# Ledger of designs, part 3: miniprotein binders against Uncharacterized protein YPL067C

Target 1, 184 residues: Uncharacterized protein YPL067C, of Saccharomyces cerevisiae (q02754)
Amino acid sequence: GWKWEQIKEIIESGELARLKRSRQMTDKYHEHKKRTAGLDMNQYVLQKLGWSLDEPQLENAAAKAFSSSTLYAVRANDFPYNFEPGVVHLVLWSKVALPVHSPDKAVREAARARMNAFLQAQPLLRPLLSSGHVAWFVNYPELQSVARIFHAHVLLFFPRERYSAEQVKTTVDDILSHGFEPLA

## First folded at step 19 (miniprotein; from c7 with N7E Q14R Q48E)

Design j3
Fold by OpenDDE base, look of step 19:
Structure j3 (fold): chain B 184 residues (1-184), chain A 90 residues (1-90)
Amino acid sequence: as target 1 above (184 residues)
Amino acid sequence: SPEDIRELKEKVDRLFYRILELREKIFKRGDPETLKKEIEKLEEEVKELEEEIKRLARKGVDPETIWELKLEILWLAIQIRYLTEELREK
């Protein structure tokens, strides 16, 4: 799988299409699609999250995204990409879409700033943030399997030399159980 | 042995596909009591895999491999947790 440094480089370059599932994981993903054939993947995700699309879109996304715990959810990716061991692949779902790929530079930068601020504010991520072991990206629309619900891929890297499997388990369990703290 | 490790990885893969099957059944609103029992069985099997990893460690499998295997089991445990949550919400 992709090494952490390579992942960061790819994210910075914007060549996000290079971040893919392994062949084996792709097969599993296809099996999942077959089993859910006839279902709208968007509806499936909404059901899992307990969300409704009828919620009004909030204006000023950069200010409102992640401002309340009701506006986002953190989950492990059911079908993680092909990363080296120790990389934990999370998905941050948000009711408020952040235009992180907007052609408008100001809009794009504001959206990215909000994402960065949100992640940097998380107590559970502090050890990983200080070591540069947190990264995130949003797939381009053509690469998204669930296009109607905004989601960011959040990657956490737990180097083997620093973290036992048990420590990884504890940290991940804490994140998934408590979620992230909102950013006012 | 390398064969033991391969066998363990194959078991992990099989469990994942069983998770997919359960997800489908939950989505199709299968019998909750039956599904709960099936989830419990998966949890037991994951515990067995954990014990198997411990045995491999005692047999001298390299720590890196053990570390990777433990993380794979962690991922399975997370997926099973999600099944439980989804079943409760329906």
Scores: ipSAE 0.814, ipTM 0.916, lowest interface PAE 0.5, mean pLDDT 92
Fold by ESMFold2, look of step 20:
Parts: sequence; structure tokens; C-alpha cells
Structure j3 (fold): chain B 184 residues (1-184), chain A 90 residues (1-90)
Amino acid sequence: as target 1 above (184 residues)
Amino acid sequence: SPEDIRELKEKVDRLFYRILELREKIFKRGDPETLKKEIEKLEEEVKELEEEIKRLARKGVDPETIWELKLEILWLAIQIRYLTEELREK
């Protein structure tokens, strides 16, 4: 799988199609889709998150994203991409869409700044942030399987020489249990 | 020892496919009591894999391999917790 520095280079270059599941994990994803055939994937995700089906997806300025814990959710990716061991693949779901690929540079940069500010403010990510071991990306629309609900891939790198498996488990469990803190 | 690692990874794979089956049953509103028992069986099987990893470590399997296997088990455990969460009703 891709090494951490390669992942960062791919994200920086925008060649996001290179970030994908292994063949083995793709087979598992296909099995999942077969078992859920006929299901609206947007409704499926809303149900898993406990979000209302009649609630509109808010598309607001970057200032509102992540301002309340009810506006987002962080979960493990059920079918992680092919990354080196120690890369933890999370998905950050948001009721407020952030137009991080907007053709308008000012809009795009504000959206990206909000995402960066949100992640940089997280106490649970502090050791990883200080080491440059947090990255994120939002797939282009043609790469997304759930197009109506904004979500970002958040990658955390735990190098083996610095983290025991128990330390990884403790950090990941804390993140998934407590969630991320809102950004005012 | 390479055969032991291969066999453990095959068990991890089979558990992952079992998780997919249970996720389908939960979504299709299968019997909650039956599904809780199936989830408990998965939890028991994960504990058995954790003990197998400890056994491999005591046999001298390299620390990097042990670390990677533990992370694979962590991901299974997370998926099983999601099954429990998805089954739970208010």
C-alpha cells in the first residue's frame, strides 16, 4: 500500500484516483454492495448516522461547518484504502457542505481553511499534528459513492517506531467514542 | 510460522465477510435477539484471534508482523462495535 509521504504527495498533486482500495478490499466492498442492492446509499448513510431523512443538507459558508457537534460525525471507514500499516482511515461526515473544490479560489480556500482549522484544534490529534501525520482529502464527485452527503477522508499516521498497537487502539477508540470537538 | 500467519489472516478475512452478512441482516431488521447472539459469537472469535496473536508473539514472530496483526484485529473490533450500535434501538 502507499507510504505516508506518497499519500501526502498524491493529495497535494490532486491525483486522488490513485487513492483506492486494494483488490482484496474491493472484493469485500463489492460483496457489501451486492448484499445491499436496491438500497439508496444516501439513505443508508443517513440511517447509520442517525440523521433525519427530511433534514436538508445545509450548504453554508465555511463559518458554520463544524460549529456544533450535531453537524458532523467521525467514523472509521468500513472499507479502508490501500495504505501502509499504521495509516488509520477515518471518514468525517458533515451536514454542512464545504466546497473544497470550488472553481472560485476564494470560496475554495475558505473551505479548506475551515477544514484545516477544525482538525488543527482537535486535542486528540495533537501528537499526530505536531509530527505532520494528519492528512485529509475530499474525493472529486466522479469518485464518490455517496454524493449527496459531504464527507472528507481523514488519515492518521501512527508510525510503528513511535506507537505500540495499544497506543493506536487507545487513540482511535477515544476519537470514535468522543468524536471531534466543535470549532467556534 | 509463515503458515501460522497465513491461517490467522484467513480467519480475519472470514470474520470480515461474516460482519458483512450480519450488517445486511441488521439493516433488513432481522430478529434482534438472534443477531445479538451472532454478534457475541463474533466478539468471542475476535478474542480467540487476540490470544492467537499473543501465542505467535511468544513463539518469536517479528514485532512488526505482530503490530500489523493487532491493527487488523482493531479494525475488526471497530466493525463489530458498529454492528452493536446499528442493532441498538431507543
Scores: ipSAE 0.833, ipTM 0.919, lowest interface PAE 0.6, mean pLDDT 88

## First folded at step 20 (miniprotein)

Design r2 (from j3 with V12I F27L K36E)
Fold by ESMFold2, fold request of step 21:
Parts: sequence; structure tokens; C-alpha cells
Structure r2 (fold): chain B 184 residues (1-184), chain A 90 residues (1-90)
Amino acid sequence: as target 1 above (184 residues)
Amino acid sequence: SPEDIRELKEKIDRLFYRILELREKILKRGDPETLEKEIEKLEEEVKELEEEIKRLARKGVDPETIWELKLEILWLAIQIRYLTEELREK
């Protein structure tokens, strides 16, 4: 699968379609879709998160996103993309949409700054942040299967030479059980 | 041996498909007591896989392969916990 440095290059270049599931994982995803045929994937995600669909507040997104733990949720991606071992693929769901692809440069930069500030403030990510081992991206709409609910892919890299499997497990379990801390 | 590693990875793959099957049954509101027992069977299978990984490590399988297998098991365990959460929330 893609190596960590390649992943960062692909995100920076914006060629996000290159980040995709392996053939084996794609087969599992298709099996899931077959078993859930007739289910609205947006409603499925909302129900799993315990959310109701709200209108996005784009005007205040840079100040409101992530300001309360009730506004977002972090989960493991059920069908991770094809990355090298040690890359943990999380999904950050948000009730407040961040327009990170806005054609308006000021809007886009403010949205991206909010996302960066949120992740950089996380105690559970601190060792990975200091090593440049946290990355994120938001797929373009044509690449999304759940287009009505804002979500960002958050990738954490745990190099084998620095982390035992138990250390990876501890960090990931803490993130998934505790969630991320709100950003004021 | 390479065959032992291949067999273990096939078991991991098969377990993932069983998770997808059980997720469907939970979504279709199957009997909670039956589904809880099915989830317990998945948890037992994961423990069995963990013991197989320990045996491979004792037989001298390289640490990188053992590390990768443990991360695959972590992912399965996370998915099984999601099944329990989904069942309890109905």
C-alpha cells in the first residue's frame, strides 16, 4: 500500500482519487453494500452516531466546528484504504461542515486552519504530531459515499521501530473511547 | 512457516466477513440474546487468533510479521466492539 511519505505527497498535491481501498477491501465494501441494499448510508451513519441532520453553519464554521464534544465524533474507518502497515485510518465526523475546498481562498484557509488547530491541540496525538505522523484529507464530493455529512479522513502513522503493537492499541483505543478534546 | 501465516490471514479475512454478516442481522433487528451469543463467539475467535500469533512468535516468525498481525487483530476487535454498541443501541 502507499507509504507514509507518499500519502503526504498525494494529499498535498490534491490527487485524492489515488487514495483508495485495496481490491480485497473493495470486495468487502461491496459485500457490505449488498447486505445493506435499500438503506440510506447517510441515515445509517446518523443513527450510529446518534445524530440528527442539521443545516451547516458555514458562516461561523471556523469558530464553531469542534467547539463542543457533541458536534463531532471520531471512529475507525470500517473499510480502510490501502496504506502501509502502521497507518491507522480514522474518520472524523462533524455536524458543522468545514468548507476546506471552498473556491473562496479566505474561507478555505480558515476552514483548514480550524481543522489543523483542532488536531494539533489533541493530547492523544501529541507524539505523532511532533514526528509529522498525522495527516488528514476531505475527499472531493464525487469521491464520497456519505456526502451529506461532513467527514475528514484522519491518518495516524505508527512506525514499527518506534511503537509496539500494544502502544498502537492503547493510543487507538483511547481515541475511540474518549474521543478528541473540544477546541474553544 | 509461510503456510501457517497464510492460514492465519485467511482466518482473519473470514472473520471480517462474519462481522459483516452479523452487522446485517443487527440492522434487521434480530433476536438480541442470539446476537449477543454470536458476538461472544466472534470474541472467542479473536482470542484464539491471538493465541495463534503467540505460537507463531515462539516458533520464530519475524517480529515485523507478528506486529502486523497484531494490528490486523486490533482492527477486528474494534469492529466487534462496534457490533456490541450497535446491538445495545438497537
Scores: ipSAE 0.848, ipTM 0.930, lowest interface PAE 0.5, mean pLDDT 89
Fold by ESMFold2, fold request of step 21:
Formats: sequence, C-alpha cells, structure tokens
Structure r2 (fold): chain B 184 residues (1-184), chain A 90 residues (1-90)
Amino acid sequence: as target 1 above (184 residues)
Amino acid sequence: SPEDIRELKEKIDRLFYRILELREKILKRGDPETLEKEIEKLEEEVKELEEEIKRLARKGVDPETIWELKLEILWLAIQIRYLTEELREK
C-alpha cells in the first residue's frame, strides 16, 4: 500500500483517485453494498451518527464548521484504503459542509484553513502533528459513496519505531470515544 | 510459522465477513436478543485471536509482524463496538 510520504504527495497533487481500497477490501466493500442495496446510504449514515434530517442553512461555513461538538463526528473508516501499516484511516463527518474544492480561491482557502486550524488544535493529535503525521483530504464528488453528508478523510500515521500497538490503540480509542474538541 | 500467520489472517478475514453479515441483520431489524448474543460471539473470537497472537510471539514471529497483526485486531474490535452501538440505537 502507499507509504506515508507518497500519501502526502498524492494529496498535495490532487490525484485523489489513486487513494483507494486494496482488492481484498474492495471485495468486502462490494459485499457490504450488496447487503445494503435497499437502503438510503445518506439516511443510514445519519442514523449511525445520531443526526436528524434537519438541514439548517449556515452562513460562512469557514467560521462555523466545528464550532460545536454537535456539528461533527469522528469515526473509523469501515473500509480503509490501501495504506502502509500504521496509517489509521478516520472519517470526520460534519453537518456544515466546507467548500474545500470551491472554484472561488478565497472560499476554498478559507475552508481549508478552517480544517487545518481544527485539526491543529486537537490535543490528542499533538505528537502526530509535530512529526507531520496527520493528513486529510475530501474526495471529489464522483469518488464519494455518501455525497449528501460532508466528510473528510483524516489519516494518522503511527510509525512502528515510535509507537507500540498498545499506544496506537489507546490514542485511537481516546479519539473515537472522546471525539475532537470544538474550535471556537 | 508463515502457515500460522496465514491461518490467523484467514480467521481475521472470516470474522470481517461475519461482521458484515451481522450489520445487515441489525439494519434489517433482526431480533435484538439474538443479535446481542451474536455480537458476544464475535467479541469472544477477538479474544481468541489475541491469544493466538501471543502464541505467535512466543514462537518467535518477528515483532513487526506481531505489531501489524495487533493493529488488524484493533480495527476488528472497533467494528464490533460499532455493531453494539448500532444495535442499541435501533
């Protein structure tokens, strides 16, 4: 699978289609899709997150995204992409959509800055942030399986020489149980 | 020892497909008591896999391989925890 530095290069280049599941995980993903074919995937995700179908319209997404813990949720990706061991693949779901691919440069840069500020403020990510071991991307719409609910892929790299499996487990369990802190 | 690692990875793979099957049953509103028992079986199987990893370590399987297997088990444990959450929210 892709090494951490390759992952960062792919994200920077925007060639996001290169970030994909292994053949084996793709088979599992397709089996899941077959078993859930009669379900609305957007509603399925909303139920898993405990979110309503209410669609509040928020002004200035870059200022309001992540401002309350009720506006987002972090979960493990059920079907991780093909990355080297030690890359933990999380999904950050948000009720506020961040237009990180907007054709308007100012809108796009503000959205990306909000995402970066949010992740940089997380106490549980500090050791990884200082080592350059946190990355994120938002797939283009044609690559998304749940297009109506904004989500970003958040990747955490735990190199084996620096982290025991128990340390990885503790950090990941803390993130998933506590969640990320809101950004004022 | 490569055969032992292969067998363990096959068990992990089979457990993943059982998680998908059980998730479908939860989504289709199967009997909660039966589904809770099935989740408990999955949890027990993860514990057995953890013991198998300990045995592989004692047999001299290299630490990098042991580390990677433990991370695979972590991912399975997270998915099983999600099944419990999904069942209790239905």
Scores: ipSAE 0.848, ipTM 0.930, lowest interface PAE 0.5, mean pLDDT 89
Fold by OpenDDE base, look of step 20:
Structure r2 (fold): chain B 184 residues (1-184), chain A 90 residues (1-90)
Amino acid sequence: as target 1 above (184 residues)
Amino acid sequence: SPEDIRELKEKIDRLFYRILELREKILKRGDPETLEKEIEKLEEEVKELEEEIKRLARKGVDPETIWELKLEILWLAIQIRYLTEELREK
């Protein structure tokens, strides 16, 4: 799988198509799709999150995104991309879409700033943040499996030399149990 | 041995597909009591895998491989937890 440094480089370059599932994981994903017959992936995720597409979008996305715990959810990616061991692949779902790929520079930068601020504010991520072991990206629409619900891929890297498997487990469990803190 | 590791990885894969099957059953609103028992069985099997990893460690499998295997089991555990949550929401 992709090494952490490579992942960061790819994210920075914007060549997000390079970040994908392994063949094996892709097969598992396809099997899942078959088993969810009658529901598309958007519907499946909505049901999982307990969300509705009929919810109004909030104005001023850069200010409103993540402002309340009701506006987002953190989950492990059920079908993680092909990363080296120690990279934990989370998905940050948000009711408020952040235009992180907007052609308008100001809009784009504001959106990215909001995402960065949100992640940087998380106590559970502090050790990883300080070591540069947190990264995130949003797939382009054409690369999204679940296009109707805004989501960011949040990657956490736990180097083997620093973290036992048990420590990783504890940290991940804490994140998944408590979620992230909202940003006012 | 490499064979033991391969076998363990195969077991992990099989468990993953069983998780997918349970997801389907939950989605289709199968019998909650039956599904709960099946989830419990998966949890037990994960514990067995954990013990198997410990045995491999005692047999001298390199620490890096053990570390990786433990992380794979962690991922299974997370998925099984999600099954439990999904079942409770139905």
Scores: ipSAE 0.819, ipTM 0.918, lowest interface PAE 0.5, mean pLDDT 92
Fold by OpenDDE base, fold request of step 21:
Structure r2 (fold): chain B 184 residues (1-184), chain A 90 residues (1-90)
Amino acid sequence: as target 1 above (184 residues)
Amino acid sequence: SPEDIRELKEKIDRLFYRILELREKILKRGDPETLEKEIEKLEEEVKELEEEIKRLARKGVDPETIWELKLEILWLAIQIRYLTEELREK
């Protein structure tokens, strides 16, 4: 799998197509798709999130996104990409879509700034943030499995030399149980 | 032994596919009581895998391999928790 430094470089370059599932995980993903054939994947995700409506809001996105705990959810990726061990692949779902790939530079930068600010503000991520072990990206539409609900891939890197498996478990469980704190 | 590690990895993979099967059953509104029992069985199997990893560690398997295996099982455990949540919402 991709090493952490390589992942960061790829994200920075924007060559996001390089970040993909392993062959084995792809097979599992395809099996899942076969088993859920006929179901709208968007509805499936909404059900998992307990959200009633998929109403992505674009108005004042940079101000509204993550402003309330009701507007986002953090989950583990059911089918993680092919990263080195210790990279935890989370998905941050948001009712408010952030135009992080907008052709308008100002809009794009504001959206990215909001995402960065949100992640930087998370107490549960502080140890990882200080070490540069948090990264995020949003797939381009052509690479998205679920197109109707905005989601960012949030990657956490737990180096083996610093974290036991038990420590990783504790941290991940805390994140998944408590979620992230909203950003006013 | 390398064979033991391979066998464990195969068990992990099989368990993942079983999780997918249960997801399908939940989505198709199978019998909740039956599904709950099946989820409990998966939880027990994960626990058994955890114990197996401990045994491998005691046998001198490389700590890096043990660490990776533990993380893989962690991911399975998370997926099983999600099954429980999905079942309860329905």
Scores: ipSAE 0.856, ipTM 0.934, lowest interface PAE 0.5, mean pLDDT 92
Fold by OpenDDE base, fold request of step 21:
Structure r2 (fold): chain B 184 residues (1-184), chain A 90 residues (1-90)
Amino acid sequence: as target 1 above (184 residues)
Amino acid sequence: SPEDIRELKEKIDRLFYRILELREKILKRGDPETLEKEIEKLEEEVKELEEEIKRLARKGVDPETIWELKLEILWLAIQIRYLTEELREK
């Protein structure tokens, strides 16, 4: 799988299509799709999150995103991409879409700033943040399987040299159980 | 042995597919009691895999491999927890 440094480079370059599932995981993903055939994946995800399709999108995305715990959810990626061991692949779902790929530079930068601020504010991520072991990206629309619900891929890197499997488990369990703290 | 590791990885893969099957059953509103029992079985099997990893460690499998295997099991455990959540929401 992709090494952490390579992942960061790819994210920085914007060549996000390079970040994908392994063949084996792709097979599993396809199996899942077969089993859920006939279902709208957007609705499926919304149901899993307990969200409604009719929920209004909030204006001023850069200001409102993540402002309340009801506006986002963090989950483990059911079908993680092909990363080196120790890279934990999470998905941050948001009711407020952040235009992180907007052609408008100001809009794009504001959106990215909000995402960064949100992640940087998370106590559970502090050790990883300090080590540069947190990264995130949003797939382009053409690469998204669930297009109607904004989601960011949040990657956490736990180097083997620093973290036992048990430590990884503890941290990940804490994140998934408690979620992230909102940013007002 | 390398074979033992391979067998363990195969078991992990099989469990993953079983998780997918259960997700489908939950989505299709299968019998909750039956599904709960199946989830419990998966949980037990994961515990067995954890013990197997411990045995492999005692047999001298390299720590890196053990570490990786533990992380794979962690991911399975998370997925199984999600099954439980999904079942309760239906």
Scores: ipSAE 0.856, ipTM 0.934, lowest interface PAE 0.5, mean pLDDT 92
Fold by ESMFold2, look of step 20:
Structure r2 (fold): chain B 184 residues (1-184), chain A 90 residues (1-90)
Amino acid sequence: as target 1 above (184 residues)
Amino acid sequence: SPEDIRELKEKIDRLFYRILELREKILKRGDPETLEKEIEKLEEEVKELEEEIKRLARKGVDPETIWELKLEILWLAIQIRYLTEELREK
């Protein structure tokens, strides 16, 4: 699968379609889709998160996203993309949509700045942040499986030479059980 | 050995498909008591896989392969935990 530096280059270039599941994981994803045929994927995710579909959209997304623990959730990606071992693939779901692909440069930059500030503030990510081992992207709408609920892919790289499997497990379990800290 | 590693990965793969099956049953409001027991069996199978990884390590399988297999097991364990979470919410 893609090596960490390649992943960062792909994200920077915007060639996000290159970030995809392996053939084996694609088969599992298709099996999941067959078993959930007749279910709306948006409703499936809302139920998993315990969220309601019709919450009001906040006017100032860049100031309000992630401001309360009730506005977001972090989960493991059930069907991770084809990345080198040690890349942990998380999904950050948000009730407040961040327009990170807005054609308006100021809107886009403010949205991206909010995401960066949020991740930069996370104590659980500190060692990875210092090493440049945290990356994120939001797929373009045509690449999304769940288009009605804003979500960002958050990738954490744990190099084998620096992290035992137990250290990876401890960090990931902490993130998934405690969640990320809100950003005021 | 390469054969032992392949067989372990096949077991991991089969468990993943079993997780998808149970997730469907939970979504379709299957009997919670029955589904809880099925989840417990998956947890037991994961523990068996962990013991197999220990045996592979004792046989001298390289540390990178052991590390990767442990991360695959971590992902299975996370998915099984999600099954329990979803069952309790249904």
Scores: ipSAE 0.843, ipTM 0.927, lowest interface PAE 0.5, mean pLDDT 89

